VH-VL binders against q9h9l3. Designs and how they scored, part 240

Target 1, 176 residues: q9h9l3
Amino acid sequence: PRKMVAIDCEMVGTGPKGHVSSLARCSIVNYNGDVLYDEYILPPCHIVDYRTRWSGIRKQHMVNATPFKIARGQILKILTGKIVVGHAIHNDFKALQYFHPKSLTRDTSHIPPLNRKADCPENATMSLKHLTKKLLNRDIQVGKSGHSSVEDAQATMELYKLVEVEWEEHLARNPP

## First folded at step 13 (VH-VL)

Design C56 (framework fv_amlenetug)
Fold by OpenDDE, second read of step 14:
Structure C56 (fold): chain C 176 residues (1-176), chain A 120 residues (1-120), chain B 108 residues (1-108)
Amino acid sequence: as target 1 above (176 residues)
Amino acid sequence: EVQLLESGGGLVQTGGSLRLSCAASGFTFSDYAMTWVRQAPGKGLEWVSAISGEGDSTDYADSVEGRFTISRDNSQNTLYLQMNSLRAEDTAVYYCAKDRITIWGPFDYWGQGTLVTVSS
Amino acid sequence: EIVLTQSPGTLSLSPGERATLSCRASQSVSSDYLAWYQQKPGQAPRLLIYDASSRATGIPDRFSGSGSGTDFTLTISRLEPEDFAVYYCQQYDESPYTFGQGTKVEIK
């Protein structure tokens, strides 16, 4: 079986209106929750909105942040060939300007068995915070200081592990 | 001036294979993701496949996943689409498109396309 | 997948008139990752608008894009003879990067 990692990214707003989501932090953990990568990342464009309430990113974090191109190379080396787990992971890939193969991607925001286990509608998109509380009895993303991408990545991996066997079997029978 | 020129289209039987090529010029080829988009006769546009600048990332539409393979040779400034197990519904003009920034699009330059006809 | 529905299917207008084309998404398109393309018979598509409202290089200012979320609009302020073509919207927020079915702008 392929190695598995979980990823979570924090984005800031760039572009004329700040609507472009640019990578500002990326965290990657292994199957056991050990941190493989956790870096602040400097977008190539001027930051218009730090989105601090959600991202936890402040201007001071960008002083010694890793340039995007360098960070992207580091991250891709970690992700290559692995099963990548994330929540609403298309946003992370978008910010990374990288698209992982569908067959090697696991999005915990789109796993019906996970929702079922949490007594949620199978076709609903539930938040990571909600699923983590319901299934892991753990509070994440608390307060107003912003999210912790490491915490979120770890929670995402733990959630996936709950349904890993069932979901992997499903995917084997129904390849994307 | 950016130029994209597709080739390799033609008539093929159902279940057959075909390899398309796209020769690129006028820009640093490896710096940009490339995409294939197809258009059935008299129909709209359909995204088919994309590949990153360095070729280290690929994506496919569900309709072609497992049958088509996108690749590139940056030393030759050429994009490829290997099409296997072809079906009638694969009949279309296939366009080579340059991504503006990422493999997500949009596509700021297009070739003139090459016609693929799959017959039973 | 995100389904994009364009309206109307056909728009019949005269040169000099204002054209308004709609593109509705089945779900919200984040970061305004929405593009508009123009395609003339026998030609490849041409990028007009990206990021919902940004004009591509070389595109006349009579073309403008607006909208967010699920509703997007392409406006041609004053139609020129060369503007009669098929127009497609496309989202690049989520794979697959789907296109609308197109709106044909034809001469009345």
Scores: ipSAE 0.006, ipTM 0.548, lowest interface PAE 10.5, mean pLDDT 92
Fold by ESMFold2-Fast, scan of step 13:
Structure C56 (fold): chain C 176 residues (1-176), chain A 120 residues (1-120), chain B 108 residues (1-108)
Amino acid sequence: as target 1 above (176 residues)
Amino acid sequence: EVQLLESGGGLVQTGGSLRLSCAASGFTFSDYAMTWVRQAPGKGLEWVSAISGEGDSTDYADSVEGRFTISRDNSQNTLYLQMNSLRAEDTAVYYCAKDRITIWGPFDYWGQGTLVTVSS
Amino acid sequence: EIVLTQSPGTLSLSPGERATLSCRASQSVSSDYLAWYQQKPGQAPRLLIYDASSRATGIPDRFSGSGSGTDFTLTISRLEPEDFAVYYCQQYDESPYTFGQGTKVEIK
């Protein structure tokens, strides 16, 4: 696979009133959309709010979930040294307790040419669902039972591929 | 009681190098990300660099990337900032600061700062 | 990067008066990841407020924070002599972490 992956994470609420976002699922796909990693992850703290409508996570998914510390190690081995594509990817990195180099990070919520292709303001933060519908003519995150992080990671990679040549050229001339 | 004590600041010529240290005590050092924030004389705060609790990931402000390296020694409870290719614009008080949560949070404790003066 | 703009640049007030400080973000700050710091001359910054409205440990209740999205406010209900200082807002939603340029609260 190319040295480029796409990631999407699902978080549950922990801590007081469930306000802390803790990693509960992570999906990573390669350049062609093949799944490299997809695991439910058990937070070290008690889950106060599963946020099921958005996360798709339920109590039964936690039974055989990989403990956070172990999952984090596995995930970071996949991400390290690769170009990582995500949508609002800062949230995924927060959940992973990880800093990824900016030069190797691609955030489809902050790529002006991508917004331009979608007929959206260049500096606006558009949702993954909106960009995917507008540019790929595909509906994702359908229904009220939660999102599929695999589906989201695959859509994110496909969106990036629409602007990859243009954006990589821009970054080569204007390094972060 | 949480304490952060910076050292290593001083006068250095443009193009030179300095290594700053921050000795931490009063908390489990390896559980928290650490950061360097600088302040030029009479100016505001500028974030410089951060490092994860285990030291396995780092981040840098664009103005220092490729010139500065953040590192830590969790066995000695010490944070470092290696500063190379120094420029006049790097003149500032450098603070080390502790993340409030573990990582990606605001900074709940700060050292007293160490002054770095870069001149020709 | 998220640019934080503080206003006013300087507030000239007397002890006992109310201070209201503004911090505006160039884009929405998710989950209220916005903090306020106080800095006195020759001293390190001190965390006052985190998550837009949560008071840090040891901070007097005359300090309060509010706001969400792009518009945040720090309020000091009754200024004490020790409150005359520079105040900075900071976002920790996205890398790089950024600070506002500061608001100086000075004695009239």
Scores: ipSAE 0.686, ipTM 0.886, lowest interface PAE 1.6, mean pLDDT 92

Design C57 (framework fv_amlenetug)
Fold by ESMFold2-Fast, scan of step 13:
Structure C57 (fold): chain C 176 residues (1-176), chain A 120 residues (1-120), chain B 108 residues (1-108)
Amino acid sequence: as target 1 above (176 residues)
Amino acid sequence: EVQLLESGGGLVQTGGSLRLSCAASGFTFSDYAMTWVRQAPGKGLEWVSAISGEGDSTDYADSVEGRFTISRDNSQNTLYLQMNSLRAEDTAVYYCAKDRITIFDYFDYWGQGTLVTVSS
Amino acid sequence: EIVLTQSPGTLSLSPGERATLSCRASQSVSSDYLAWYQQKPGQAPRLLIYDASSRATGIPDRFSGSGSGTDFTLTISRLEPEDFAVYYCQQYDESPYTFGQGTKVEIK
């Protein structure tokens, strides 16, 4: 069996009008929720919008942040060859400028059995906050100071574990 | 000006191999992800494969996974698509396209395309 | 995979008329990560609109994009002779990159 990790990234706005999402923090946890990686990351472009309400990123976090190129290398070393779990994980991979194999990717925003357990329509895209509250009875992303990518990665792993057996069986019969 | 020029297309028998090339100029090649998109005669566009700017990350459509290999030579500003175990269904015009900034982005420039015909 | 369905398949109009092209996604496309391309016979596709509503460099202002979530529209306010072509929508929210099947805008 392959090792499994969960990832969550925070992005800031760069480029014209801050419309480009650039990686500014990444957290990776193992199957048990232990932190394997958690660093603030310095984008190569000027930050126009910190998006602090959602990202939790402030100017002081950039002072000793790991440059993007170096952080990307470290993160890819951890992800390579592993099953990677995330929520709307395509956003994280986009910010990392990385293609992870589909056969090793698990997106908790696109797992019909998980929505079914939450009494939600199987074809709907539910937020991490909603699924975590409904299925784990836990409030995440609380307050106005931004999200914790560690907390989000841990919640994402726990959500996946609720459907892991049935979803892995589904994927074995219906390869992605 | 940005230019992308494909070459290497032609007629090949089922089960054969071809290597496509895309010569790029007018931009810093290694800073941008590159993509191959194909179009069967009279049909729509189908994404085939993508590669990161440094060449360290690749992705493939399910229909070509294990048969096609995307690669790049940043010193020569050239993108490649190695096609093995070709099937009649691979018959298409193959376009080289440049991603705007990231590997999950829209394509701001396209080459003129090169025709690959697979027959038995 | 996100499936994009374009309608109508063919739109027959005269120069000077308004063209409205639809693109519907099988699931929500986040952050308006949707583009429109124009393709003329024997030519490569040309980028027209990105981020659902932003016009690409050199594209005339008669072209506009709108929509969010699952429903997107390309509007050509007043068709010129050179606008008769096939139009494709494309999502770049998640891999794999997917295109709609195309809408052909042809002369009546």
Scores: ipSAE 0.225, ipTM 0.746, lowest interface PAE 4.9, mean pLDDT 90

Design C58 (framework fv_amlenetug)
Fold by OpenDDE, second read of step 14:
Structure C58 (fold): chain C 176 residues (1-176), chain A 120 residues (1-120), chain B 108 residues (1-108)
Amino acid sequence: as target 1 above (176 residues)
Amino acid sequence: EVQLLESGGGLVQTGGSLRLSCAASGFTFSDYAMTWVRQAPGKGLEWVSAISGEGDSTDYADSVEGRFTISRDNSQNTLYLQMNSLRAEDTAVYYCAKDRITIFSPFDYWGQGTLVTVSS
Amino acid sequence: EIVLTQSPGTLSLSPGERATLSCRASQSVSSDYLAWYQQKPGQAPRLLIYDASSRATGIPDRFSGSGSGTDFTLTISRLEPEDFAVYYCQQYDESPYTFGQGTKVEIK
């Protein structure tokens, strides 16, 4: 079986209206939850909105942040050839300006068996916080100080592990 | 002036292969993602495939995944689309499009397209 | 995938009239990553609007885009003879980067 990693990114607002989501932090953990990567990242454009309440990003984090192009290269080296697990992971890939193979992508926001296990509608999009509470009895993203991408990546991996066998079998029978 | 010129279209039998090319000029080719978009006769637009500026990232529509391969030669300012196992439903005008900024941007320049006809 | 549904299918108007085109997404489009294109017969599409409301270079002021989330609108304030064409919306928030089925603006 292929190696598996989980990823979570925090984004800030850039562009004239601050509506463009730009990568400002990326965390990657292995199957056991060990941190493989965790860096603050400097967007190429001026930050208009730090979105601190959600992202946890502050101005001070950008002082020694890794430039985007450098960070992207580091991250892609880690992801290449692996099964990548994430929650609403299309946002992370978008921020990374990167396409990971669909067959090697696992999005915990779109796994019906996971929702079923949490007594949620199978076709609903549930938050990472909700699923983590229901299935792992753990509170994440608490307070108003912003998310922890390491914590979120670890939770995402643990959630996927709950349905890994079933889902991998499903994907084998129904390849994307 | 930005220019995109597609070539390689033509008539091919079902199950056959074809390779499209797009010659680009008027901008720094490697700085921009490139995309293929197709349009069946009398139908709408369909996104087919995209590739990053450096060629280190690619993506495909489900309808062509495993059959088509996008690539680029930045030394020649050329975009390619290798099409294998062609089907009747692949019949379309294929446009080469320049992404505005990144691989997740809209297309600010288009070629005039090249017609691919797949017959049984 | 995100499905974009455009309405109406055909819009018949006269020069000088206001045109309002709708694009509805099956799910929310983040960061307003929605574009509008114009296509005339026998020609390649042309970018009109990006990021939902930003006008592309060289596009006349009579073209404007608005909306967010799942509902987006392209407005042509006063139709010119050269504006009669097919218009497509496209999202570039999530792969595949889907297009709407198009709205034909024809002369009444």
Scores: ipSAE 0.042, ipTM 0.590, lowest interface PAE 6.3, mean pLDDT 92
Fold by ESMFold2-Fast, scan of step 13:
Structure C58 (fold): chain C 176 residues (1-176), chain A 120 residues (1-120), chain B 108 residues (1-108)
Amino acid sequence: as target 1 above (176 residues)
Amino acid sequence: EVQLLESGGGLVQTGGSLRLSCAASGFTFSDYAMTWVRQAPGKGLEWVSAISGEGDSTDYADSVEGRFTISRDNSQNTLYLQMNSLRAEDTAVYYCAKDRITIFSPFDYWGQGTLVTVSS
Amino acid sequence: EIVLTQSPGTLSLSPGERATLSCRASQSVSSDYLAWYQQKPGQAPRLLIYDASSRATGIPDRFSGSGSGTDFTLTISRLEPEDFAVYYCQQYDESPYTFGQGTKVEIK
C-alpha cells in the first residue's frame, strides 16, 4: 500500500469584501477512503462571508472549532512525506499556508488521462462534480446546503485510482 | 520601514559551498513566507526557494532541489540559503524577498541582492 | 508548472506613448494570482501590480493591469522617461512560482 492520502478543504471569505479564502474545514482520507481527519477550523481573521452554499460552513460550526494554528499542525503532520491527492489542490495548500513537494502531489484537475477517460479536453480544468458523475456515475455536491469535504475527498481518491497505474508510470518517466 | 539586507555572496569554486543570509527588519518576520529569487547576468528572474513563516514548510526549484537548503531563524529575523555542490549555472545575483500577505502572494519588498560567482 | 510567456520581447517606444505588454500562462491562473514587476539596471525588481489589476502602494496610476485565466496585460498609459525598464510577470497561484522571461521597454 502506498503512503497516499486525499484532501479536501472548505474555505470561508475573510478580509475586504470577504475576498480572501480562509480554511474553515479540512477532511483527509486514506487510500481506502477511511477518514483520517475531519475538523471544522476557526480562521484567525473575522469571517465576512461563510459561502455556505458551497462550503457548508455555518456560524454554528465555528463554535468550538479548532483554531487555525493547531489544526494546521495536525494536518501537516498527516500530509508530510505522503503522496497527497486533491482536486485543484493548490487552493487547499494556499489555505493551509503550506508547500507540499510537487513530486508527491497529485491534482485530479490536471491529469490528462483522467480528462481523456471523461471525454473532456486533456488540458481543461474540469470540476470534481463533473468528473465524478462522468467516471464514477455518482452525484456529489448535491443540494444547496454546501459540500461535504469528506465526500469530495473520497471521490477524489477514487478518481485518482482510475488512472493511478498509468499516471505514476508517466511521472516516473517525466518527473514534474 | 521594511528592510531586507543580503550578505554572504562571493566567488566560490565549482563543487563548493556558500551560505547566504538575509537580515529582515520593520515587520513581524515569522508571519510571512520568505523567498530567494536569482538572476543570472543579463538574464531574467528565476525563483529558487521559499519557506513558510513558521519555517515548517519549504519548497525548491527543480534545478536546486537536493543541493540548496532554505532555513530561517525567527528569533534573529534572519533568512538563510545554504548552497552545496555549486555549479557554474548557479552564478547569479540572489535576492531575498518578502511575501506581501503571508504565503502564495507576490513579493512586496526585495533586498539589494548579493552576487554569487561560481568558477572552475 | 505554469509557464509564463511574455510578448513582445522588446518594445521600442517614445515618451508619451502607450505601452501594452502581454503575459500568457500555459494553464489557468486561479483567483488572478498574477503580479507585474519593474526592474531597472542594477536594481532589485519593484512590485507594480498584484492580483492581476491592483496597484501596489506608491505606484503611479498610469500603470494598470488586466486579464484573467491565461491572458494578462500590463498597460502604461503614457510613458515617462523613468518607465523605460524591463517588466516581468509572475504567478503565485501554485508552486513552483514562475516568472515570464521579461519584456524590455526601450527608447525608440
Scores: ipSAE 0.636, ipTM 0.860, lowest interface PAE 1.7, mean pLDDT 92

Design C59 (framework fv_amlenetug)
Fold by ESMFold2-Fast, scan of step 13:
Structure C59 (fold): chain C 176 residues (1-176), chain A 120 residues (1-120), chain B 108 residues (1-108)
Amino acid sequence: as target 1 above (176 residues)
Amino acid sequence: EVQLLESGGGLVQTGGSLRLSCAASGFTFSDYAMTWVRQAPGKGLEWVSAISGEGDSTDYADSVEGRFTISRDNSQNTLYLQMNSLRAEDTAVYYCAKDRITIFGYFDYWGQGTLVTVSS
Amino acid sequence: EIVLTQSPGTLSLSPGERATLSCRASQSVSSDYLAWYQQKPGQAPRLLIYDASSRATGIPDRFSGSGSGTDFTLTISRLEPEDFAVYYCQQYDESPYTFGQGTKVEIK
């Protein structure tokens, strides 16, 4: 079977008025939820807005952060050839400046059976926090100090495992 | 001033091959994703392929996957599209377009296009 | 893939009139990642609006974009002769990038 990992990234605001999202942290976990990668990442552009309430990133985290180009190389070595699970994963790939094959991508924000299990409309986009509470009875992204990308990646993998057999069978019958 | 200039279009027989080029100037070429968008005569815009700034990541429309190859030479500021196993349905004006960012952005600059005609 | 459906297919209007063009997505477009382009016969497309509502450099104030989620609108407040063209919406939320089929704004 092909190896599977889950990813979650945190972004900070760069560019005019801080409206550009730049990668500032990335966490990758394996199938069992063990951490394979978790680093703060220094954007090549000036950080205008740390977005700390959501990202959990503060100026102190940037002092010894891995430069973007180096971090990207490390991350892509982990992702290449693997099934990558994420939530609204296109945002993570955008921040990484990376095209991952559709056949190896699993987005828990776009899996109709997962929404169905959560009693949500099949084609609605539900937040990771909502799905995790409904299906795993767990509160994530708690408090005002920002999100943990490790916690989010672990929750994402656990959510995917709830529909893995059904969804992989669907994809085999209906290739992307 | 940003400029994109396509070349390499022409008439080709079904099953043939063509290579398109796009010469870029006026910006740091390697910092931006580049894309090819085509338009069949009298029809709408169809995205064909994209390549990351460093050239290490590519994507293709399902209709061209396995037949077309996008590449870039950052030392020459040039984007390429190698088109193999051409079909009549590939007849279109092919535009080179610059992504606003390194991937999944809007297209802020476009070339004038180069016509590819595939006939039997 | 996200399918974009534009309506109407053709708008027949006179200079000075307001044009309202719709673009509907088959699923929600995140963060307003939607752009509008203008294309005149024999020319390349020209970026008008990005991030659903931001005007591109050099685009006249009569052009405005609005909407979010699945429903987006391009408005031309008072048509000038040079505005008669085909308009396309495009999403850049996820791969593959997709365009609407276009709305032709033509002289009545």
Scores: ipSAE 0.161, ipTM 0.728, lowest interface PAE 5.0, mean pLDDT 90

Design C6 (framework fv_amlenetug)
Fold by ESMFold2-Fast, scan of step 13:
Structure C6 (fold): chain C 176 residues (1-176), chain A 120 residues (1-120), chain B 108 residues (1-108)
Amino acid sequence: as target 1 above (176 residues)
Amino acid sequence: EVQLLESGGGLVQTGGSLRLSCAASGFTFSDYAMTWVRQAPGKGLEWVSSISGEGDSTDYADSVEGRFTISRDNSQNTLYLQMNSLRAEDTAVYYCAKDRITIFGPFDYWGQGTLVTVSS
Amino acid sequence: EIVLTQSPGTLSLSPGERATLSCRASQSVSSDYLAWYQQKPGQAPRLLIYDASSRATGIPDRFSGSGSGTDFTLTISRLEPEDFAVYYCQQYDESPYTFGQGTKVEIK
């Protein structure tokens, strides 16, 4: 048995026309949904587009934000050796500039039994908002003031717990 | 000018070991993930392994997991691939490649490749 | 794992003609994280296009990429003699990184 955490990151736009996604907030919760880490993170590049409608990030959040290299070190220390749950988690790992072992990664956007419980095609990529509403009867990412990465990480963990037993058994028989 | 130069290829028997090196110059080596890509004679490209800029995380293709180890020495601007328990199917030209952005990007520069031949 | 399928396997054309190469993904590639490479015999691959449509440094404007989701295209508007080569698509959306099997563009 390995310890398990869920992660969700918020990104802002950097680079030409703000098209590059750079890490600006990271939230990590434990199996029970308790917050282990939640910090605003200062990208090393100039922020062109805060993407506030989705990220919830504003200029004021950058004032006391942890520099990227320091935050990355803290986050990797928490993730290393643990099963990490996320939704479209490859985007979070890209923002963290981190390779997490496939055997310890659980992506709720790519778990066929989870889609099946939601009456969705098994190989489709469903949004976190849709799966959470369908399976947990809970509305997340409400309004136009941006998403909460804590709320998203908590929802992601709860979604995974719905299929954890059968999916872990599947992975034990069919290692990634 | 960015340059990548592989070395260490050669003929080896099945079950044997080889260590490949890639000498990098012309960019800040520690800022970029580095990758090994191989190509069997007359075949297409196959990703083998990648390592983060700081060397603190790695990823491997299923076919080499547990047999190959990627590593880097940022003080010497050198990437390595330690290949153990070699099989005939590992016969290929091995290319060293640089990530375009920092990590999880396409490969913007490639070395000339080094041939590894694994015989019976 | 995302499987990339390239078509046609071989494209026989004359210099001056337009080449259109297809790459289809087994599942959607997020944010168009798809690249195209050119490889000539005995040489390393050369990055042509990244992010589905952005030309890499030093690549002539006769090369263009398009597409999104599962369907991607590389277009060479007017083939030059040096363009006869093998072309590979690659996704970097998720691990493992995967390449298509290649399309050989040869002289008719």
Scores: ipSAE 0.488, ipTM 0.825, lowest interface PAE 2.5, mean pLDDT 91

Design C60 (framework fv_amlenetug)
Fold by ESMFold2-Fast, scan of step 13:
Structure C60 (fold): chain C 176 residues (1-176), chain A 120 residues (1-120), chain B 108 residues (1-108)
Amino acid sequence: as target 1 above (176 residues)
Amino acid sequence: EVQLLESGGGLVQTGGSLRLSCAASGFTFSDYAMTWVRQAPGKGLEWVSAISGEGDSTDYADSVEGRFTISRDNSQNTLYLQMNSLRAEDTAVYYCAKDRITIFGAFDYWGQGTLVTVSS
Amino acid sequence: EIVLTQSPGTLSLSPGERATLSCRASQSVSSDYLAWYQQKPGQAPRLLIYDASSRATGIPDRFSGSGSGTDFTLTISRLEPEDFAVYYCQQYDESPYTFGQGTKVEIK
């Protein structure tokens, strides 16, 4: 069987007015939810906006953070050749500056059967927080101190497992 | 002053192969993802393929997956597109283009294009 | 895949008039990852607007972009003779990158 991991990244604002999203944390979990990687990552550019309410990133986290180029190399070694699960995962791949094969990518924000189980329109893009509450009866991304990328990656893997059998069968018949 | 110059286009038979090149200058080539975009006669723009700055990851449109291979030689500042198993519908002007930021940005500079004509 | 639909297909106007071009996406485009390009006959496309509303270097201020989510607009406030061309929108939010079918702005 092809190995499967789930990923979630946190981004901070760099560039003019903090408009550019730069990788500042990455968490990767295996099929059972065990942490394979979780590091704060130092962007190569000056951080203009920590976006702390969403990212959970503070200046103190940057002191011992892994430089972007080194962290990227470590992360890509884990992702290469594996099925990678994420929520709106295209944002994570943008932050990593990485093209992952479509045939090995699973995006829980674009799986119609998952929305159907949550009593949501099949073609709507639902948030990770909403799907996790509806299907797993769990509250994530609570409060104003920022999100936990480990918690988000674990929730994402659990959500995918709810539809894994039917979705893998669909993909085998309808390759991306 | 960024410049991109395509070459290698021409007439090729259905089922044949052709290799396109794009010579880049005026920027640090290895820092930017590069892309190929094509335009069939009288039609709109269609994205074909992209490659990361280091060349360690690639992406393809479904219509060319398995037939085309994008690659780059950062020591020569050159982008390539190897086209195999060519079909009549591959007839187009092929443009190389540079990512504006590093990857997943808009395309800020384009080459002049090179015409590929596939006939039986 | 995100499908971009441009309207109108052809816009016939006179110099000095305002042009308003629409681009609709089949799915929401996150973080305004939408660009507009201008193409003249026999030439490569030229980047006008990136990130939905940011003007590219050297582009006159009569060109402006707006919108978010699924509805985007390119506005040319006062058409100059050199502005009669084909315009394409493009999303780079997710793979595959896609372009709209184009809007031709022609002299009335």
Scores: ipSAE 0.535, ipTM 0.838, lowest interface PAE 2.1, mean pLDDT 92

